# Designs tried in a protein design chat: VH-VL binders against p0dw94. Part 20

Target 1, 243 residues: p0dw94
Amino acid sequence: PAGTPAGAGASAGIGSDTGSNASEDSDMFPTIVFGDTVIERKEYVAALKAQHGAARLYFRQTYGVDPAEDGWDKAHDGEVPCRWLASRAIDELRRRHAAYLIGVDLGQVADDSYASIVARMEAVNSGNAELKSDGGIVYGRTGFDIDSYLSYELSALKNAYTGDESNPGMSLSDDEVRRYYDEHDWTKDGVDGKTPLDEVRGNVKAQMRSERYDELVSQRAEAIDVTDLPWDALYRFTAGRLG
Below, E stands for the ipSAE of ESMFold2; O stands for the ipSAE of OpenDDE; V2 stands for 0.75 times the mean of E and O plus 0.25 times the DockQ between their complexes.

## First folded at step 3 (VH-VL)

Design d50 (framework fv_ucenprubart)
Fold by ESMFold2-Fast, scan of step 3:
Structure d50 (fold): chain C 243 residues (1-243), chain A 119 residues (1-119), chain B 108 residues (1-108)
Amino acid sequence: as target 1 above (243 residues)
Amino acid sequence: QVQLVQSGAEVKKPGASVKVSCKASGYTFTSSYYMAWVRQAPGQGLEWMGLINPSGGSTWYAQKFQGRVTMTRDTSTSTVYMELSSLRSEDTAVYYCARGRLWGAFDIWGQGTLVTVSS
Amino acid sequence: EIVLTQSPDFQSVTPKEKVTITCQASQSIRSYLLWYQQKPDQSPKLLIKYASQSFSGVPSRFSGSGSGTDFTLTINSLEAEDAATYYCQQSSSLPPYTFGGGTKVEIK
């Protein structure tokens, strides 16, 4: 669906986003648009970092090579690691934007832009720091980075959607719950036999809603057209970020 | 090949009920696909009636049909049903079933079932 | 309920000419707009999803554009087999889905 990896380019490690000559680096990053939303260089680079380990694992398991040692631009049965990584990063961004667009539909967030996400993260971080300074109580994490904030906020959007039975797919009949329960294993450690439905009904419903939400996000992500992206330029940029 | 095959034409009197069937084949009936019912009166446009999830049986009906329409499915025969009660002459229409994703388009449509309501 | 208004209701067009059909939503639906083709005595057929993405197997002469409230379906060079009624549909709100009133395209 997303795109076939292609391209090569120079090899370089993934470094700091604020390196010197940032304007020259940004000139190499192509214009990428999902609908009406421009994908920032920082957003794409963050997605590359998130998928970096998965790329190394995939090529190690499939071809017995580590791209970090063997080279990100070397083809293996037609697959080039830096292009595979670029495609994977774009797919992650599609899913992420799809989740935020569902949030927009429900009035939970105003838009799906990276700048808006960063602004909310900074506001939360600032609020937590001020509350601690004033002797207040802050629960959970303090000082979100973008990866931890994305994880937090995407979970919050999912919980908001799945927690409202009026949302499409979230209303579950007793018959649906019983059938799902019967089709899956529900056991407790150290206890013989299947746990009765009445003891795990909440868990069964939560799992069903989670799966339906994930399917909804996947379907929505397919709406984001990536066939007309400047893939060659993106591959060159990606190769330049990788060793 | 994915196919939806609907039951044959019906002629009903005002006040009667009609039950139209739609049999799916060529894919897993209880997968992530939903089934919609859409009708079209002679010479008129398409009108949404409702949606059913074949996996669980959850339904969503258009307000205009709420209280008169019932959508059900039989997973053993991969068949969806649409029953419309208290029929009026303005219910004369071709009734279609269509397969789609929750946020996506309806990509496979049945051949349609003509329901004529006349005295 | 989101209302979709199509224009024009009817077009009579010479083969090979360009056809444009518009669909206006009563409120923003972003890019969650679909286009269907219905030939006489046939079931509707999906042409375009998500405002601008062609469905598999649809000829390249069909294209969709727009976002928010204003959408357009374009047939770049009309063929005889394109004589049909075209419908837009929104998928931004469930339930109910909403269809436009349709645009009938005939060959001169």
Scores: ipSAE 0.012, ipTM 0.547, lowest interface PAE 8.3, mean pLDDT 84

Design d6 (framework fv_ucenprubart)
Fold by ESMFold2-Fast, scan of step 3:
Structure d6 (fold): chain C 243 residues (1-243), chain A 119 residues (1-119), chain B 108 residues (1-108)
Amino acid sequence: as target 1 above (243 residues)
Amino acid sequence: QVQLVQSGAEVKKPGASVKVSCKASGYTFTSSYYMAWVRQAPGQGLEWMGLINPSGGSTWYAQKFQGRVTMTRDTSTSTVYMELSSLRSEDTAVYYCARGRLWGYFDYWGQGTLVTVSS
Amino acid sequence: EIVLTQSPDFQSVTPKEKVTITCQASQSIRSYLLWYQQKPDQSPKLLIKYASQSFSGVPSRFSGSGSGTDFTLTINSLEAEDAATYYCQQSYSLPPYTFGGGTKVEIK
C-alpha cells in the first residue's frame, strides 16, 4: 500500500493511508540494461557517489546554489540537480562499461559485468590475505573495496591498451610525435624555452596515447544506448537517495 | 546550428594543384570533433581521403593520397583546407568536408566542391 | 582493413513499401556501424549511429539493427523523398574509415 503522509507537524499515533503509491518516494531500483549487461543497484549507487561532488560544483558555478543546501529537486533554468546527477552517474557507468568492453576486445577480461569485477576483486583480496597469513610480502594495494578496485583495474586496462603499439591509435610515427610536440608547450620549471623533443619524447607519446584512448572510451560509451532507460523511475530512486 | 560551408567549384588542368576550403560554424571548432575530407567521383561511392584535428593540427591521410594531399586549418577563421597536388583526370570529383569523431561518424557535411580536371 | 559489403546494389520500390538494405563486415565490429543517406545532388546525411540509434531529426520510418558482422537498415514505409543512395560505415577502427559500396533506392 501507499506510505504514511507526513505533515509539517509531528504525528505519532494516528496515520492514514491514502491508497496511492504513485507520489511516494520509490525505494525500488529500476531495471537498467547496457546491451546484455544488467546494471546492479550497488554499481549505480557507487556512480552517484562518484559524481556527487561534480553535481554540487556544477550548480554552484552555474546557478550560485548548492543542491545539498537548496534541495536536490529544485529546478534551475530547467535543470534539476538530482536528475543532472542521475544523468552524470549513467554517463560514468557508460564510460566504465566502454573501457571494460575494450578490455573484452583485447582478451583482458571476459565481460563488463559488475559481478565479474567483484569476483576478480575478491580473488585478489583472498590471494593477498593468503600471502599475509603465510608471511609473504605484498606490494601495492591490500584489501580492495570496490571503488579502489575499479580505479586499479580501469588504470590497468588503459595501460594494457596504450602500452601495446599494435592496438589502433597506439603506433605513433616520428612525424606525428614531432607535430604534436610542436603544437604544445613543453617546458620545465626553472628552465627558459621549450624542452627539446628528445628529452620528453616518452612524455609526448604517453600523452598522445592517453588522449587517443580517452577518445576511444568516449566513442564506445556513446554506443551504449540510454534513450529507453526508465528515467522517471531512476530519477525517483536517485531523489530518495539524496533526501 | 552547425554549418560547414565550402569554397566554389574549380576547373584545373592536369598537373595543377587545387585547394578547397571548409568554414565551420555553430560549435567550438577546436572541440573533440575532427574534420574529414571525403570525395566522390561521378557515379561512384564515397572515398575517404583524410582527417585533421583542428585542435592540434594532427592529420591522417589515406595511403592512396599520401604525398599528394595536405590538410591544414586556421583556428582564427574556423576553416580547414584540403590541397591536392599533381592533379589527374581521375581526380575529377565532388570533394566534401565532414565533421566527425576519431572513432566515429560524420554528423554534418559541407555542400561539396566540384573539382573538374580536364585538358 | 575492415571491408563492408552492401546488398542489394540497386532496388526499385513502390511508394509505401518496406525497404531492407544489408551491410556485412569482414570481421566483427560489434554495434559500431553507421548509416548515411545521400539524395541526388546533395551531401550525405547521417541516419543511424551505433547500428540502431537514430540521429537527431531522422524520421521514425528509418531503423537500424544488427551486431557483429550483419547489419540491416529498414525503411518501413518508403516515401518519394527517400529516393537516395544509402551507405554503411564502420566506427570500430581508426582511419582509414571504410564505407560500403552503396545501395541505390529508386521509386517506381
Scores: ipSAE 0.306, ipTM 0.671, lowest interface PAE 4.0, mean pLDDT 85

Design d7 (framework fv_ucenprubart)
Fold by ESMFold2-Fast, scan of step 3:
Structure d7 (fold): chain C 243 residues (1-243), chain A 119 residues (1-119), chain B 108 residues (1-108)
Amino acid sequence: as target 1 above (243 residues)
Amino acid sequence: QVQLVQSGAEVKKPGASVKVSCKASGYTFTSSYYMAWVRQAPGQGLEWMGLINPSGGSTWYAQKFQGRVTMTRDTSTSTVYMELSSLRSEDTAVYYCARGRLWGYFDYWGQGTLVTVSS
Amino acid sequence: EIVLTQSPDFQSVTPKEKVTITCQASQSIRSYLLWYQQKPDQSPKLLIKYASQSFSGVPSRFSGSGSGTDFTLTINSLEAEDAATYYCQQSSKLPPYTFGGGTKVEIK
């Protein structure tokens, strides 16, 4: 085609909270799609909350200001805190979806949708509650919130990938382990000289596999194109969530 | 700016070995980027030969070149090497180094090194 | 192994005309497809990454589209400087990387 206008998207079926104010309702959450997966409003809002502290820290360290006190919409050398926060949240979502899509490719999960993650979390939480109701004992457990469940599940996906030597990048030759060891500092405080490879071989291999997995996630995240996202609408929505 | 500068043209006899160099600049050589070698015979398409991680030294070689190709690097000079042994006339090609991602694209390419194998 | 099939293998085109080059993968690669341009006696240059993302400095007349198994590179209005061979490459698998056979575009 010659070119199509950038659409805001059709009205979604479900996905609004009951506590939204008039400004937030006026600034509707835009349609955001990563590949074939629609990003829900609540998923984006959760990512904003997760990155809120990082935004405050960044502006404090870089400009000596706190956006919570100075204003989330005030520019500092061309950087606007609410826009920085929105960008950070989108970057976190890109990496998270990339990690889940690697899991999909390996048959570990069915899809990368937030709804599926929430459903699995709720099933685990419900199982714990049912055990207590049926007279069972759950020792030292609290229910997952979404942040702790994401940490748990992302770690499980990473461990499943890095623990299988048949996965791309996870088979390590003795020569490449030796070269990696030689290129990095494997010393202990209070001990002169480098710790011999045979004593840290497992640690060396684990670090190599961890780095390769993180690199894979980063590269898959880059494949999620965000240049054509409805950024202006997203910025207005984000500003409406901050006070 | 990222630059990859390759060694000059080589003329070899069948059975000889050739070692081509590629010197990188404009970025951290031992970062998350890898270096690939891709060749192109006269009038033919692109053929991937292998990949090296400059940081750890790990390598991946195309099956066609297994046992004949060796890729190495020197971190002190930010240089990658590709050595191809037991040369045949069909190895006559332009050999390119290219900066890439392990699961991605090749964003910067060297100027190419012509290797001519003739009796 | 993922096989990439490009068509056409050759096209002679009048300046200002639209050029369409296709790349078909033997199995789904999602959006992990790249396009390169190689002008005569020059190194390849990255044009499009991840099916539709333009690499920096690439003229807006070049665009990529597609997902899964069917991909297209479009040159909206061919300029004389666009005479080149175009290659697709997949990045859904760890090496060896797969390139398409190439499409040569020349000016009439």
Scores: ipSAE 0.502, ipTM 0.737, lowest interface PAE 2.2, mean pLDDT 86

Design d8 (framework fv_ucenprubart; at its last look DockQ between E and O 0.47; V2 from the best seeds 0.00; counts 0 for: pae E 6.0 > 2)
Fold by OpenDDE, look of step 4:
Structure d8 (fold): chain C 243 residues (1-243), chain A 119 residues (1-119), chain B 108 residues (1-108)
Amino acid sequence: as target 1 above (243 residues)
Amino acid sequence: QVQLVQSGAEVKKPGASVKVSCKASGYTFTSSYYMAWVRQAPGQGLEWMGLINPSGGSTWYAQKFQGRVTMTRDTSTSTVYMELSSLRSEDTAVYYCARGRLWGYFDYWGQGTLVTVSS
Amino acid sequence: EIVLTQSPDFQSVTPKEKVTITCQASQSIRSYLLWYQQKPDQSPKLLIKYASQSFSGVPSRFSGSGSGTDFTLTINSLEAEDAATYYCQQSSSFPPYTFGGGTKVEIK
């Protein structure tokens, strides 16, 4: 008797923006502002999607429950998965915008608004398409989606920042490099033991700068006050999207 | 506990230089912390002079003090120095060192060093 | 250079009254505003970071608000120990950092 393969349960993902019958009130995205920048619905939803897996993992690991199965509105030791996810999404957006704002301040990028980011993406995509039409070689993806572009541009901002020693935190002394080296394991594939500093100095410095940049972004993210956000409305919106 | 201890009061003549020290304790010079120098003339407000990254030694000076101020550090003693040259009567002030977060706020301050410039 | 203008320069206030101090920036500094308290013959102390976040150990009667160019420090109920000069400071961009002119608060 051929055992019928158990149907892969369709992981109830974050519902597509298409109008399922959630009550009209639950579908209204509240106004969210980070300083002078308005957070768009699409941007928030994308952040939710990005953090959705992390939320499930967190609750599974912490409480042994899967919010996708047990419900996103069920409280576990005072934590509610929907709220947790919303908070994480906001935190991610804070970090993202902080990074962009650093870039703006340094003249690396003109604007941190979602519209501006999309515009830049489209410009890049158009340029690549033109290049391709002219017989040029486009390395990588023929076109960015917004998520991939965000990743790309944020990495570019980071690299630009960390690549300039005149930027705050990017000047490294030999002593601090040595200390950092001593405190971390530096292994090279195929080599037993710790690789000598002279062979990995560039990597050490790169890692140090990367971490310092991340700290800077984190600090700037903290400057984005989210205490007065319409959290209740945001939670409702989030819940409505999780099903 | 984080403490910043500054050197004692100084009396200088016009045209001289002064070097004020700030010894940090309760934390290590890391990339996460900067040291700022801020002065305050008698009865006046706070004036930012400059910033140093004690870990790497990078500095940023206010334009007003450019060419006259030098900030340095000794990592072995966890001490930051501020030297101001070509002193004028207008440089009479209490000078503060202040620990800052990376590109952020100043959370701990030294007790201040009075520098008097008089003929 | 970003200029911060504080208002008023001086306030004489009765205990338990509300105190409001404003800081206006010459250009948008988003939320990158700090508030410091300096008591006579003491070093400045950080009160509020990033416009509205209270620093550790700061009494709840102190609050900050604002974004962009206009900021406010509020003391909800003035205590005698709050007699001090208050300074705003911006950290929106690379140095230079700048301070406001200060607001002296005295107790009547």
Scores: ipSAE 0.452, ipTM 0.789, lowest interface PAE 1.4, mean pLDDT 89
Fold by ESMFold2-Fast, scan of step 3:
Structure d8 (fold): chain C 243 residues (1-243), chain A 119 residues (1-119), chain B 108 residues (1-108)
Amino acid sequence: as target 1 above (243 residues)
Amino acid sequence: QVQLVQSGAEVKKPGASVKVSCKASGYTFTSSYYMAWVRQAPGQGLEWMGLINPSGGSTWYAQKFQGRVTMTRDTSTSTVYMELSSLRSEDTAVYYCARGRLWGYFDYWGQGTLVTVSS
Amino acid sequence: EIVLTQSPDFQSVTPKEKVTITCQASQSIRSYLLWYQQKPDQSPKLLIKYASQSFSGVPSRFSGSGSGTDFTLTINSLEAEDAATYYCQQSSSFPPYTFGGGTKVEIK
């Protein structure tokens, strides 16, 4: 849990904004660092939103309760929904940062910070608006919010990695493509039997590369150590966000 | 409990081939785990030879062994094989199989198989 | 390929003393470094994953630190059972996987 230091005398110093109102402690976002990158409050809140449905589904299926109705702070066989959600949100952030760090290693982006992502989004939005106002042609989405930009950019990073055969894991031999094809069902609706490899070779290769990229992201995410995060403070903050 | 059990020691003549087996148990053989082969010559360090995905059969080989090494698996027996051909005296080593993730760590290792190449 | 250089090659240490082993990478590998222990006539065992994370069941006297190009494995208080050769490995770039040359630790 958040709160003031154990020693009351420590609070005698000038300029502390952690007041005597204990309920305000639930709004304090702790310092979270992945490597040398600081996780922003709004970045974490977005991850909570992304994982909110998964938490509700898990507790409904496992315990027959909906945390949104029963309470996010009630324990069920030792599992507290707001803590489960906080853990999933951190795992979501680990995955995102891992994907961006792969992009850093390939020269696609300079860093994995949220501020840099927001800056690129704003630049794209401004550029598209300016081009459109000048009578230029702009295809597809012309204005991103942060959620849609994250989806767009994460997909672009994945496509850049999987589209380059020189990247580790992305070079596929004819033999391994055939083995993968043989071990999976490749059928067409209304057609008996397996679709010949030559007709789906591109799809087989794309699926293999997608799976290997997802494995890379997963392993890079595991490398982001979360054992020593300020979990108690994060749990209090999370509970405060869930109303 | 995860266990990797390798075949017994082999003595081969130069030019022969050797096929070492590694039988896995205690987990789903065709899950997201890969199997690596790592060798160690007497008094020397660890040298990676290759990696196989038991699920899809995909393989990666170290450049030094490309053309001489072949890794295969049998999903019905949860067994991975490493075959090294055109053996030389420099191939005398303990050969290990090790379970891992593609870009991760090797968490469980077989007991090792000594292959001696001598005339 | 990424080259890993370990030092020292050999260390003879009095029981209960601190042991420090270093691993230097030829280019930045962030935290994608692993440490293994190999006792005589045994298979390697994973000790530390991703520079600083202890693997399950590993005694607390073992710790890892570092990032980028410079990494350290520390045995806080050497026990007799720790006599072994220690290897670092990188998982930053694949293929190939590469290992350090090893550091042999013996009890005085």
Scores: ipSAE 0.657, ipTM 0.822, lowest interface PAE 1.5, mean pLDDT 87
Fold by ESMFold2, look of step 4:
Structure d8 (fold): chain C 243 residues (1-243), chain A 119 residues (1-119), chain B 108 residues (1-108)
Amino acid sequence: as target 1 above (243 residues)
Amino acid sequence: QVQLVQSGAEVKKPGASVKVSCKASGYTFTSSYYMAWVRQAPGQGLEWMGLINPSGGSTWYAQKFQGRVTMTRDTSTSTVYMELSSLRSEDTAVYYCARGRLWGYFDYWGQGTLVTVSS
Amino acid sequence: EIVLTQSPDFQSVTPKEKVTITCQASQSIRSYLLWYQQKPDQSPKLLIKYASQSFSGVPSRFSGSGSGTDFTLTINSLEAEDAATYYCQQSSSFPPYTFGGGTKVEIK
């Protein structure tokens, strides 16, 4: 059938098809939406790339196989590497989109779409280039690629959320802070044993808020229903891009 | 196996307070689940009153109940409480607890507690 | 707060006929609309989550649709046990949550 990956030969990565002649069906990215938001081919492919090593490690440790050598379509006790990778890529996108949707709910960004993120990145890059060419000062990065812009913007969203005590989960009682402190080790240079709470209270609170934010993002991601995605088409696309 | 069991019916006079309990079992009480309180006046619809996170005790109240409602929990007994003060006759309702998540749905409901406010 | 308006308030329907209930939100709630069934003297039960996703154990005759501000619950072939009041609820953002006013469905 069309869409089978290249033979048993080694492949360097997602974008390296050293001998595969994938079918037309394997090249077509299906229409994917998270609620009302279209998932772009580029963001999905980037998520595959980011999870590629994790898939190889998992299958090596669990089954003694390397999908890059043995093939991404072969089942191993009911697990298929390309499907495992596709599912993991979708889960990573769910978490990212969830973080953006929390920001949308709070008026911090307009929407969670990849196209909107790229447009914002391009506007920032163009503004910085124009300022520099006119002799102005640009502090920090002079230009973003999409990966660095995503990291920058996601951090800004998290900081905005955790820095506002009125946001769900961000108001911490003294008892909660004390209990969290008691359950963890707090060391610093020059102090034997556990640093007193009064000296690390800010760090304890920041760590608590960060963990609570990550949990809220995970809860939000679970609300993005992926059951009805065109999984068969997505699996074929994924297999066709793997070497 | 998840079960929410509420305290029994109450009869109160205007101006009094009522405290309704909801005991949870069959899941980890201090997990990522929140507990909501929803009331229903006789012959009327459902009205969300507020939400409590049993893990930290954080609360969110509907605007119309702010100042009159207090939600608390006791993690040692896996119980949440809703106290409504300055009762009026229009507070006569069945009060439900319901388990859910912030962006989620309420999947398990208590049996309800009738609170009657009459002179 | 987001206001949900249900229609109709009441519907009397012959068995095996189709029932349609609508819910309109005062602003976009995307797909974060839920449907509950409440039978007489019982607690509400979840039927549909996220506009169109059936909850576990819900008969296939129940379906939901819609996004944005306009949502529909459909009972394809009404059974006697479906006599109940149906409520929509939104969870599109952080609290507060809101419920629709309810739609009572009776068997003729």
Scores: ipSAE 0.053, ipTM 0.591, lowest interface PAE 6.0, mean pLDDT 85
ESMFold2 (binder alone), look of step 4: mean pLDDT 91; pTM 0.917

Design d9 (framework fv_ucenprubart)
Fold by ESMFold2-Fast, scan of step 3:
Structure d9 (fold): chain C 243 residues (1-243), chain A 119 residues (1-119), chain B 108 residues (1-108)
Amino acid sequence: as target 1 above (243 residues)
Amino acid sequence: QVQLVQSGAEVKKPGASVKVSCKASGYTFTSSYYMAWVRQAPGQGLEWMGLINPSGGSTWYAQKFQGRVTMTRDTSTSTVYMELSSLRSEDTAVYYCARGRLWGYFDYWGQGTLVTVSS
Amino acid sequence: EIVLTQSPDFQSVTPKEKVTITCQASQSIRSYLLWYQQKPDQSPKLLIKYASQSFSGVPSRFSGSGSGTDFTLTINSLEAEDAATYYCQQSSSMPPYTFGGGTKVEIK
């Protein structure tokens, strides 16, 4: 039988949307938990999409193959593209959850769950759509999808952290700024020579804080244990999504 | 190659101050690692005293030690200092420095510095 | 302040016996729990980070489990060199950090 778009029911259908036939398929999404937070199928699939290009690039550069043409389940010197992609997707989710947990500690968001992110996105979209239909002024983006909303919210969390110099790592001495400036190239396109520190001080500090924030997110992500995940089931699910 | 080397044992009288040093090597001192001070009285458990970010110099002190403890660093020598003032007999303890992550573990510890407070 | 309660306080065990040490937090700390080993007259050494991840060079007989408020350190087959005091520590929030009271393990 043919698969059905999200709606009134599903039949077993080879090549249809995997969500419609999960209960009849051996490639069902396994239970994945980060601490107390359940990772949803939609959340994982979004992470796969984000890492898809990186997987293709890695295998082209390392083995001279494109997994999209050669097959996502073919091994190359012990490395299987769909497994590499699954691992990268999990690492992306670890970083996302770590960033949200930092936001929780600072009172910016209540939790790191995908459902809460989706609910906030839907509330924003609904409110903006109603305002726009009434001929009102809409501030910011309208019609977020989950990828654009996640990008927006992660940027907001990062800006909130890096904009407060009382936060760990965000207090910078003049000596540290000078040292960082001296160790990196600060030039303007089309202008020869290094730009004086006083003209780019804000940019230097912003770059230092950005790098420190990214490192703190990476450190916090280490707390999310992935060694005992149901990797075999996750690999089968991932391979099924890729064809 | 990560190593934390602390200063030697100290004997102090009540009311005095002590300053213990911890010299780091084998990594970039001003990286994302923080340095903690943890003490242990004879026969007792571990007690966290405070944390310093060697990069910016920001500090966080346990409430029990607030007003008596000061943590500083010297980036030119990759050294962290812990100064405890108004010493009492109950401050007799081994004082450890430990390298750590803000939301994580303390992976390398100094050898400890015994501070004895007696008349 | 998050309080960590360790059990048992003391255990005298026969070599190759399985040892279980429990650490309970007064509120959820997710997986931000660490386990340390301290031998007499030595500095603490990290054994397990983030509840269940073994630190580099730690023997496989040591394992950690748990999340939220209840955590366990297991020594699968006790060796003579494992006689030590074991401490849990939480780092779920920015300071203050807290340690458990410790569990002393002695060889019988």
Scores: ipSAE 0.219, ipTM 0.625, lowest interface PAE 4.7, mean pLDDT 84

